# Ledger of designs, part 18: VHH binders against Gliding motility regulatory protein (frzE)

Target 1, 240 residues: Gliding motility regulatory protein (frzE), of Myxococcus xanthus (p18769r270to509)
Amino acid sequence: DISNEVREQLDRVESDLHMLRDDAFRFVRRNDDGINTLHGNLAKMADHVAEARLVPLSTVFDAFPRAVREMSRTQGKEVDLVIENADIGVDRSMLGDVRDALVHLLRNSVDHGVESPDTRQQLGKPLNGRIRIRVRVDGDMLHIEVEDDGRGIDPERLRQAAISKRLINAVQAAALSEREAIELIFRPGFSTRDQVSELSGRGVGMDVVKRKVETLGGSVGVSSRIGRGSTITLRLPQSL
Below, E stands for the ipSAE of ESMFold2; O stands for the ipSAE of ESMFold2 at other seeds; V2 stands for 0.75 times the mean of E and O plus 0.25 times the DockQ between their complexes.

## First folded at step 7 (VHH; framework vhh_8fcz_2)

Design q6 (from d5 with S101D; at its last look DockQ between E and O 0.34; V2 from the best seeds 0.00; counts 0 for: pae O 7.4 > 2, unsure alone 60.8 < 65)
Fold by ESMFold2, look of step 7:
Structure q6 (fold): chain B 240 residues (1-240), chain A 127 residues (1-127)
Amino acid sequence: as target 1 above (240 residues)
Amino acid sequence: QVQLVESGGGLVQPGGSLRLSCAASGFTFSSYEMNWVRQPPGKGLEWVSGISYTGSTTTYADSVEGRFTIIRDNDKKMVYLQMTSLKTEDTAVYYCAKDLDTYYYDTSGPSDAFDVEGQGTQVTVSS
């Protein structure tokens, strides 16, 4: 009968459709595996290229011991510099900005943070002041800490300076925690050099340092205890 | 003995250009941010431009931004001010100065914010 022939054709069509479906699934799975492999290989190549662009921080840090000795002699102080993990690398494009920030921090620690030898003796501190630069990597972020054992940052003096510079009023200043008050050093306009210009003073300050670091995708932090010293922390992506 | 010696000034017409130079000695030049300040006739000092320790960051007064360029050479202990599109209000004695940054340990600072120690160099912009 013609009915049997039609049924046989329909059975063949159904079998062929199942075969095509299975072939399509195998093709899709194989391509997904290949795409994942390509993505993995591309990621490995990107890591190799990024690593090749890194330059050890020692290229900028090697000059710092001599610089600190010269700064210290100019100020009549004795300051020891300790540098840890300078072999860690950073993208070449960031070296100038990193050096600028660190020289700024070192000069402030020597000139204004570390007390004179006479004052340190009266306070029961070692006569030689100490500055430590510590570098570490945390994930893809580079952390550079500059710590001194000097007088520390006085949050009340910062509150008063900010009021005097009209960055905040007395009510706002009283509401700041100690940590918030110390962070005033990053406020635009805090380092204005008021006595040089009737209109403005725009010298380079910590707000400029913070802006440069943030432009690079990083952040700047401060920690301090009066009488015990201060730590400024730069966080930067190791590569851009 | 700290010395800052400015040079390169002169008489120019509006729209003209000059390049000022400052030679530094007697202090740790690479440890200071450097600035140009100017004193217009009969007036006080006005800050013009600043440059970070390695030169990676520069700042300018609003009145000169886009027209003046500050650069430094730490090996030669020199700082320069490239001035273009000069205007009559740019007429002044120009001084270079080092920056005594005291803002987070001592917000009182010294009696002035800049150490101006040179004789300056006269820039006169007139028809």
Scores: ipSAE 0.089, ipTM 0.535, lowest interface PAE 4.2, mean pLDDT 82
Fold by ESMFold2 at other seeds, look of step 7:
Structure q6 (fold): chain B 240 residues (1-240), chain A 127 residues (1-127)
Amino acid sequence: as target 1 above (240 residues)
Amino acid sequence: QVQLVESGGGLVQPGGSLRLSCAASGFTFSSYEMNWVRQPPGKGLEWVSGISYTGSTTTYADSVEGRFTIIRDNDKKMVYLQMTSLKTEDTAVYYCAKDLDTYYYDTSGPSDAFDVEGQGTQVTVSS
């Protein structure tokens, strides 16, 4: 397979570039000239290898419209998915993690964010809910925004849920700012499981998404307005 | 409409191995995290293991970590649980489940429950 062979060759080239970096230190010991040129050329070569390893996000995103339709049908909702800039690439080693995170975010938007058509009619919203995935690159960082036009986040309800789940007490809850209260969705034990329920367990949740993204050197943000919807932003290095 | 069919259980001695299978139908399998849960004799359900949508992330209860391996095959719509070094404490009915309960950004949603649809498969570990 030509695709497999190309990927393997690129991995070998990247390894060789790391060895060349080590040789640069020996070069400095022996020579006074040319070190800035060598560093510059090594940086350029590393950039070229990293760019060649990038795979378009469309390879992952192409399945999402079907997935959202099935999720919506199961929940009795009507949801449109719009994807912007899917031709932007990411290191192939991160594709599975990106897919897992985004499917989780899409599931949450359909299941718990976007209102039923009846409720949307009563609120004067378009009958079809909308989810938008928007990708951009800022320097070496990839930003993926997942926005819905659903109910948004009520910080007071999150405070009360966290008390009910015994994650914090009433004094701690009252001390949280509204931004801090919204960030409770990332708290272990809050996102997808209740440790005190009849069927306590573990799985992929918002705390897991956050940990995965942070392990890759990134961050996760949330912004929301009650009645207008919510946006989750994944910030990731484009290459590892 | 959702169907989960578990199989592969049986009677084994302590230290033995079994491989459980779960055949899924009636939902978009590749869009869900999948889990194994078990019900020990006289006890409620307890979570055993979970696997992400693509299989790139797996999780395990502390009591089974290092002994059990969860695997999925999205093309065949199958989830497996490879169990090794079985103990008498592992005796239970094992169920395959998809995760029904997700928190979005507020508390408007879920009970903290799994979608257990199958009859389960009995695993008995005894001398």
Scores: ipSAE 0.015, ipTM 0.323, lowest interface PAE 7.4, mean pLDDT 79
ESMFold2 (binder alone), look of step 7: mean pLDDT 76; pTM 0.768

## First folded at step 8 (VHH; framework vhh_8fcz_2)

Design r14 (at its last look DockQ between E and O 0.61; V2 from the best seeds 0.00; counts 0 for: pae O 8.8 > 2, grease 28.9 > 24.2)
Fold by ESMFold2 at other seeds, look of step 8:
Structure r14 (fold): chain B 240 residues (1-240), chain A 121 residues (1-121)
Amino acid sequence: as target 1 above (240 residues)
Amino acid sequence: QVQLVESGGGLVQPGGSLRLSCAASGFTFSYYEMNWVRQPPGKGLEWVSGISYTGSYTTYADSVEGRFTIIRDNDKKMVYLQMTSLKTEDTAVYYCAKDLSTYGSDAFDVEGQGTQVTVSS
């Protein structure tokens, strides 16, 4: 009997606690909704500002056909340049770095990638070499691919060059896979002239381009097949 | 018909400064990376510094990093090497050169007469 009275008081307290709990959850939920809405609006504003700072890559790429024509003429070659999706934008602050990296890649494709016309005829390739620049965006990352249809990168030649430059020994070189050997082009010191009788030192090479791209928050990759050509891929944030 | 004319060398004391100049002609200057190389007395050529097409990327030999600065002016077709804190080991004939390849070809042509830098007490 008297224990029933205590139970009734506990029931009232429990009901009051449930009401308080429900009120607290509603308060938290409303504040969470407001914060989420603000976060969403701020994200949209950031997107609008970032898009307004973007400049089409065509502002950089428009000079490339003339540049490739001049490089090709100097080398006695015929090279066609195809550019895809140049209307995609990039932060204006990155234009100089992008231009510099791509001119470097184009010069190497013309000078050392694409074969001489006589060699291309002997190989059954079109007389005109081809360089293709393709741009795409994945999320906030810009991908720029520079592809040529030249001789490709020979992993054995790279192993031998790395040995001659004293970057690795013959045992280490033999242990590299083809992929690892091709990636030697990015190794510090690989592009340097380190010859005792002629020249010792280091110029601007692919390792420097890679480090600059990585400083911008990106990466550089290479894909190649002997006889079929090479592709260098720059991956960069679209906006800084 | 490529011409590279170096100037600005001279005799300086250790710790001194010099600015070398290279005037370029006979090629489309802005399409080429430019380099400084040097030849110490009785020794072979040694690469010193390089600069990319726009000037955004510069590189230096370990022996000169922090003391030398390479600069280019594409409008005037000029490359400069600002040298400070000079040491007797920097004594050499300095040349500028164009081009470098990433496919493992390491040649360049020394075209000019160079400019003599002598660092001596």
Scores: ipSAE 0.011, ipTM 0.425, lowest interface PAE 8.8, mean pLDDT 80
Fold by ESMFold2, look of step 8:
Structure r14 (fold): chain B 240 residues (1-240), chain A 121 residues (1-121)
Amino acid sequence: as target 1 above (240 residues)
Amino acid sequence: QVQLVESGGGLVQPGGSLRLSCAASGFTFSYYEMNWVRQPPGKGLEWVSGISYTGSYTTYADSVEGRFTIIRDNDKKMVYLQMTSLKTEDTAVYYCAKDLSTYGSDAFDVEGQGTQVTVSS
C-alpha cells in the first residue's frame, strides 16, 4: 500500500537526520577538545621560552660596588654597598633599562641620601653609610629595593619645592599626607631647578625613570623617614 | 682634568642638518647623565636634550622634539646631537653638559667652549 510506503520512507529519513546530527555534534566536540589541548601546549612552550631568556641580575650588578666607591670618593663620603639575591634573573631585553634605573638610584643615595662623615659622626651614625640592594620575585614580578641609611626625604621640603615649581598650590600641598608628599619626587617637572635661571627645560629625573618602568608594566615606590634613610622600590615584570 | 670638547657646528640653511659631537675625558663617563644646552644670541642658556647613563632614556625640549636626536657611546666617551629640519631659531652656541641625577634636580656642569651653529639663508 502507497500510504504505508510513504510512512516508512519518512521514518528512514528521520533516523538518518538524527544520525547526521549526532555525527556533526561529535565532530564539533572533537575540534573543541583539540583546540583546548593545543592552547595548553602552546602556553607551556611559551613559559619554557620565557624562562630560558632570563639572565642573572649579577651581570648588571657586578659593576656597582666600584661605581659606588667612585661616586663616594668624588663626594667626599664613605659608603658601603650590600647586594642581596643578584642570582635572580630578568629578561635579557630589560638589562639596560634595569642598569640605567639602578645607577640613577645609587647616584641619588650617594649624593643626597648618605651624609658626610662629619655629619654622620655628629648624628651618632656609623661613619660609613650603607646602601643595600635587595631583589625578590613575587609571582611574575621582580621587586628591587634600593635602601640607604642616610638623611631621608623631608616631606615639608618637598611640599615647599612643589609649590615654588607651581606643580601644586599651598592648599593642595597642605592636604598631602607625608607619603603623598614624598612621592612628589616622581612628579613631572619636579626634577627641574626651582628658581629663575637662564637654563630652561629639564634633565633626566625620577619622573623619567618612573615613566620607563611603567611602560614596561611595572611601578616605582618610595618610603622614607627623616634621619633614618630612604627606600626606592622598583617592581618590574620578570619577562616581557 | 675634566674636559668636554664640542665640535660639528657650522653654517647651514634652514631645513638643513648637522651632527654635533662631544668628547669627554677626565671623569668616569658612564656614571653621568649627559645633556646638550645652547645659548642663542643675546639670550641665556637653555636646555636642549638629555640622555641617561646607558642611553635607555632620552628627553628633549618641546622646541626640538621630533627634530633632534641625542645619542651616546660609552666606549668612546662621546655624546652626539643629530639635528634635522633646522630653523633660524636654532642658531646658538651648543654645549654638552655633565649632569648628576639626584632626588631633586642638579645644575648642569658646562665646561667646554661650545660649538657654533648658525642657521641662515
Scores: ipSAE 0.013, ipTM 0.435, lowest interface PAE 8.1, mean pLDDT 80
ESMFold2 (binder alone), look of step 8: mean pLDDT 81; pTM 0.828

Design r15 (at its last look DockQ between E and O 0.64; V2 from the best seeds 0.00; counts 0 for: pae E 7.4 > 2, grease 32.7 > 24.2, SAP .706 > .668)
Fold by ESMFold2, look of step 8:
Structure r15 (fold): chain B 240 residues (1-240), chain A 122 residues (1-122)
Amino acid sequence: as target 1 above (240 residues)
Amino acid sequence: QVQLVESGGGLVQPGGSLRLSCAASGFTFSYYEMNWVRQPPGKGLEWVSGISYTGSYTTYADSVEGRFTIIRDNDKKMVYLQMTSLKTEDTAVYYCAKDLSTYWGSDAFDVEGQGTQVTVSS
């Protein structure tokens, strides 16, 4: 029961709707293609800017041989430092954090990792201890390994220390694997003094180092063999 | 011959401000994390604040966070503690100290100086 005038109007509306649909699809496709091209070009420009902002790690590492020598002499130890691939760059904004983390690791290796020359002689080790910093890039991630050839980390002593610091109980400690026990060095509170002693509070420790590295988008790992030494690995984005 | 010389203390009213200074000598200053510790009257030492080797990371005791700021200048071998919004509970002798973290945890602080007295009193 529809008049010819109404049917003609309905046909016109239908045609207009088809045109609008086609125009909308073409607009979306054209805009999408242009945006994809722009995103691609911006990504290439961002890569070039990021590379221009990279600063060689040698700007941080060049002071380390002198630092290790002075730390070693203060401790009555002989320690050689070897640095590999310091020409690799990192975002300038991360240099201070990287330096702080590495100075902490070097100090720990000299003070607590590498044995005295007399002890090394008794163990059949070279009298000079060795610390090696190795840098490599894997994709967008920077890997910095700090390895010493010292006494290594004893998992059982770490379990006992964590119990005495009340971070875990004896049942929890017994359930830890050796790898899990070694990772206790990253546990919050492990690096602080016991509040029941003469001094309590919080200093900078391995848990703080780990959290800082993780805030930068990275990770920290540890590998150790008792009597053979330890390796701490920092993974960091090369650019933020 | 480690020497840490603290200064800048004094008498101040609650809500006031002070800036403490610590001059370091006799050791390689930039190789140590530096800390402020304090001893309230009749009590033991308590840790106040710490600062990393380059100053890129700082830590504070809960009781002073937001009120105190630790700063270091490795060229001048100086550590500072900027204290604001001081409370009577902040009354203590303040010492600067060096500290090393280990795989096992914190080590004993190396307190060598005479300290500087801060007194917050109406």
Scores: ipSAE 0.014, ipTM 0.422, lowest interface PAE 7.4, mean pLDDT 80
Fold by ESMFold2 at other seeds, look of step 8:
Structure r15 (fold): chain B 240 residues (1-240), chain A 122 residues (1-122)
Amino acid sequence: as target 1 above (240 residues)
Amino acid sequence: QVQLVESGGGLVQPGGSLRLSCAASGFTFSYYEMNWVRQPPGKGLEWVSGISYTGSYTTYADSVEGRFTIIRDNDKKMVYLQMTSLKTEDTAVYYCAKDLSTYWGSDAFDVEGQGTQVTVSS
């Protein structure tokens, strides 16, 4: 019978099409499962590689007490350094950048932050100045705070210095909040120690440190109160 | 006593190369940013390049960027300036200088050595 043969042929074709469809769906799902598994395994491997690249900050910080002692003697000051959580690690590739930034901050605190012992006695402060380095991890970001108990930063002094150096005009300076004025320290060529200089170029300064930290995906912050001291905070990814 | 001794200058043709050296003594070298400054004939001092305490950060004046490279060796207490693609405008006495670091920015430079003469002439 022709009618019966055609119907059976069509039934076989339909069955084959259903099987092919099912095989195709299973193939796609299996590949999707495999891709998701591979993604998960790659993420775990990346975590392990990042962890293996970490080096304790103590490898950088161990030299700092001697450095601060020598800096302070050169300046006729007495400064104690307290370091907290130096066992926390950072990507080995960042050690030079971290060391450079922190030496710069320590030098600035000793040279320009902490007052002489005679001045500190007059102000009712402990004769020994204090610099504190504190490290913490917040998510994948490393926070390094360098705090001194020195004279602090005067926002009005910074406004006037920026005007004198032609970084901003008087109207712009007046519009800055105190926090914004303190952040003027990150502008190229800025200084409160000597507002007049024959050299118009720049050496390495806080603006360069900020740029490098930002290139690494981090940020630099400052907080300060006149007479009470200043804190500089470096925020850096723990691994690159 | 702080001493900075520059060397390596000389007469070179435009497009040539020269490497300057600066030997430092009398201070704890690794605690200072180091700089090269120059004094062109009949002009005042101008800043050329700077390098951070460990060498992780370098900076250059626009006029020399891409042509000059500053390097330091804290073990040997040396600073170098590798100069390439020299131009007549680079003719000057070159000095090595240290700086008083501030976290507010850079300050005045101490120029203490006799310098080294670089002359770029056809």
Scores: ipSAE 0.035, ipTM 0.492, lowest interface PAE 6.5, mean pLDDT 81
ESMFold2 (binder alone), look of step 8: mean pLDDT 81; pTM 0.827

Design r16 (at its last look DockQ between E and O 0.17; V2 from the best seeds 0.00; counts 0 for: pae E 6.5 > 2, unsure alone 64.95 < 65, grease 28.2 > 24.2, placed apart)
Fold by ESMFold2, look of step 8:
Structure r16 (fold): chain B 240 residues (1-240), chain A 123 residues (1-123)
Amino acid sequence: as target 1 above (240 residues)
Amino acid sequence: QVQLVESGGGLVQPGGSLRLSCAASGFTFSYYEMNWVRQPPGKGLEWVSGISYTGSYTTYADSVEGRFTIIRDNDKKMVYLQMTSLKTEDTAVYYCAKDLSTYYGSGDAFDVEGQGTQVTVSS
């Protein structure tokens, strides 16, 4: 029978095709496994290099309690500084910029944010003002929050200041939400002084702080409640 | 607490010169920009000049640009205003003030602490 011979050959071809399919799947899977292993090893190596470049923020933060005490004495205020998670590391190349930004924030909080003891007592606040620095890591991003319990940022005064500086008109100012009005502190030209590129030793505004942080690949945020205080948040890559 | 003591004022003819001094104490002087402001007779406070922490950057009101020079000495905790080519409209009580910035831009800009020094420019 001619018909039986053809059928048997077709059965063999079908069997061979199943075997070839199985072999092809095994080959592809082995190759994928090797690539995935290489990716995993490269990721681990990148992590080791990044970690080797990190230094603890305590190398900068340890001087801050003394600095805040001295600033407070010159202002006739009592201010406590609380620092959380200073053992978290940051790329050594960013330490100077982080230090300069934080000194600026601490000076603003002590000099201008925290009220006098008499005023704090009248407001029902603890006589000692408080500044808190909190550090955390979220993925590859470092978050540094600087919070004071001072007078907070008044969005209406910021609207009026922006109008006076001709950055916006009255209609534009009225259209801003409170959050948007507070963000005016970062607007170029908003500072009361001409700006300079150096973060320390020359007139520094919040727009300069923001530009420095953005140059490092990060961002700056603000939240505030009048009478309750303000929080500035720096987001930075933990390594460059 | 904060003390700013102005001196060096006086009576001078138009075209004359004076140097004002301001002695600072009670705060960490090198952490602040310093400023001169003035109050002409019957008018409010008017900003005159400012100087950065290290003294490398100075600013001036249009009315005094080219005639006044602000200088600071962080070792002595002093700020000076060298005034030349004085005009009758420069007559005012002059005050020095530390950093005029407000809490993130939200408050009054002038922190006048001293008694001032009278400058009178007249024939």
Scores: ipSAE 0.016, ipTM 0.329, lowest interface PAE 6.5, mean pLDDT 80
Fold by ESMFold2 at other seeds, look of step 8:
Formats: sequence, C-alpha cells, structure tokens
Structure r16 (fold): chain B 240 residues (1-240), chain A 123 residues (1-123)
Amino acid sequence: as target 1 above (240 residues)
Amino acid sequence: QVQLVESGGGLVQPGGSLRLSCAASGFTFSYYEMNWVRQPPGKGLEWVSGISYTGSYTTYADSVEGRFTIIRDNDKKMVYLQMTSLKTEDTAVYYCAKDLSTYYGSGDAFDVEGQGTQVTVSS
C-alpha cells in the first residue's frame, strides 16, 4: 500500500544523496590534487629559474690576486691570497655588493692587518702573510669567510675609540667583554665622523658593510685573536 | 705619484647646484674608497661623503644628506660630487681623498693630496 511507496521514495532520495555526496568529495579531491600538483610544479620551476640566475663567485674573485699583489707591493709586504670554492654561484644582482665588501676586507687585511716582514719574523710568523677566502653553502645561504693571519683586532683600542667617538661611556666600555668590544666595529656610528678630531670623517666601515649585507637578507660576523689574525664571515642568501 | 685633481667649483647663489669632479692617477683607483672632504674658511677639514670601491655603498655627512650625491666611474678613474640646494654654509675648498681604510675601525683619517676646488655660495 502507501507505506511501501513512501519507503521506496525515501530509498531513492537516500541513494541520490549518497551519489551527490560522493560526487562532491571527488570534485573537491580532484581540485585539491590538481592545485597541489600545480604548486609543486611551480616550486620546481622557481628552483630552476633561481639556479639559472646564479653566477660563479670566480667572476668577482678572479681580480683579487692582482689586487692583493698591488696592495702588498705598495706597503712593502709579502701577502699570499688563497681562494677556495670560487665556483659556487650567487645571484648576479649581488655581485657588486659582494665585490665591494670583499675588496674592503682585503684592503683592511693587507694595509693594516698583516704585519711588516721584520715584525712577522720577530713574532715567529711566516714572512709571507696569508689571506684566505673560503666559500661554502649551508642550505640556501652562502658563507664567505675572509681570514688573515695578521695582528688581530685589539679590543682595548676599540674600547678607547668608542669612548672617543661618544658611542659609549667609560663605565660601559669597561664592562664589555673582549668579544663585545670586537663587535664594536659593527656599531652604527663607529666609523662616522669624530666630532672632536681635526680629522672629521670616515670612509666605508663595517657598520655600512653589515647594513648592506642585512639589506640583502644576510649577516656579518667577526672572530679575531690578537697576534693570530681575524676572520670576517659574510652570510648571504644564494638567491634573492 | 698619487695625484688627485679637483675641479668644477665656482660662485653660486644659495639654492644653486654644482657638480665637482676629481681625476685620479698614480694608483689603482678601483682598490680604494673615495671621499670628498671640505675646508670651510678658517676651519679644519670636515668629511662630506664617501663611496665604496664599486659604488655599492655611499655615505654622507648629516649636513649634506639629501642634497649631495657622490658618484664614481672606475673606468675613467673619476669621482664626482653632485651638489644641489646649496647653502652659504657649504662654502669651502673641496678636496677628494683616498684611503680611509682602517683595520676594522681602529685607525685614523684621510689623506688630502690635491689643491682642491673652491665652492662659494653667496648672494
């Protein structure tokens, strides 16, 4: 009679609802799978484009042996330059910034870091000073280390310079550890004008280098030991 | 051996513009930071602006920031100072200078080699 008709219609409705639900799930799954596949393929394509934009660091480094030789000759010093892993690439847009930073570091090492041959002999060091540039990759970051075997950075002279430049007072300077004192080279204003000196100016300093490297998404570090030399490390993204 | 020859100075009115030039010789120009310094009448030298080896970094004294632009051309061994919105306080002999490098901030100041170029800003 009538109750069988109703149940039969309810069975048909229920079957239709199950089909519609299944179709909806398939639609969502298909679109989600397609979107995920597209995202994966776009990520692969972005990786390939980024690698194609890389230029070997040798394009920057190839001029450095001549530069160090000429700087050394002007200073009456003998300095050897060793460069490791120059075939590692970096985004072309960063080459000028990298070159500027590295020339600054090389100039510092040759002109002011590496001691005269007479002094090196008295200290028991090889007469030829040594500067080493090493590149390595850690994830998507490059590390460029520039190491010299010169006199090292004297934290006491840095404390005194910072007091003279009014960046810190004498109490603050006395409280700095040696590591903290060496890091004063990065302090904004450390390389700026000395307000009380007849010589009222500065050139490019490590604070400027650090700011530029940080603008590129990187960082700069220093390690130094009196008598043993200094290492400056530039940490930069390989691609921008 | 080192020679730095400044030019481009002159007499201008306040608000005017000048472009100074410095021709360098006797050293490998691209291996040095370059700077402009000036000596106002009756005063000592003061630093104006600096530029890194390839030009990636520029720095300026507070008194000139926004008004002066330093530029270098390593192929021509030239450094320039484009000055705008000049003030009477900018009156000075302007020199270019090299070799402000220090061992990570522990050294001393610049070396002035040339004769300079006079900039006079007055009504």
Scores: ipSAE 0.016, ipTM 0.428, lowest interface PAE 6.2, mean pLDDT 80
ESMFold2 (binder alone), look of step 8: mean pLDDT 79; pTM 0.807

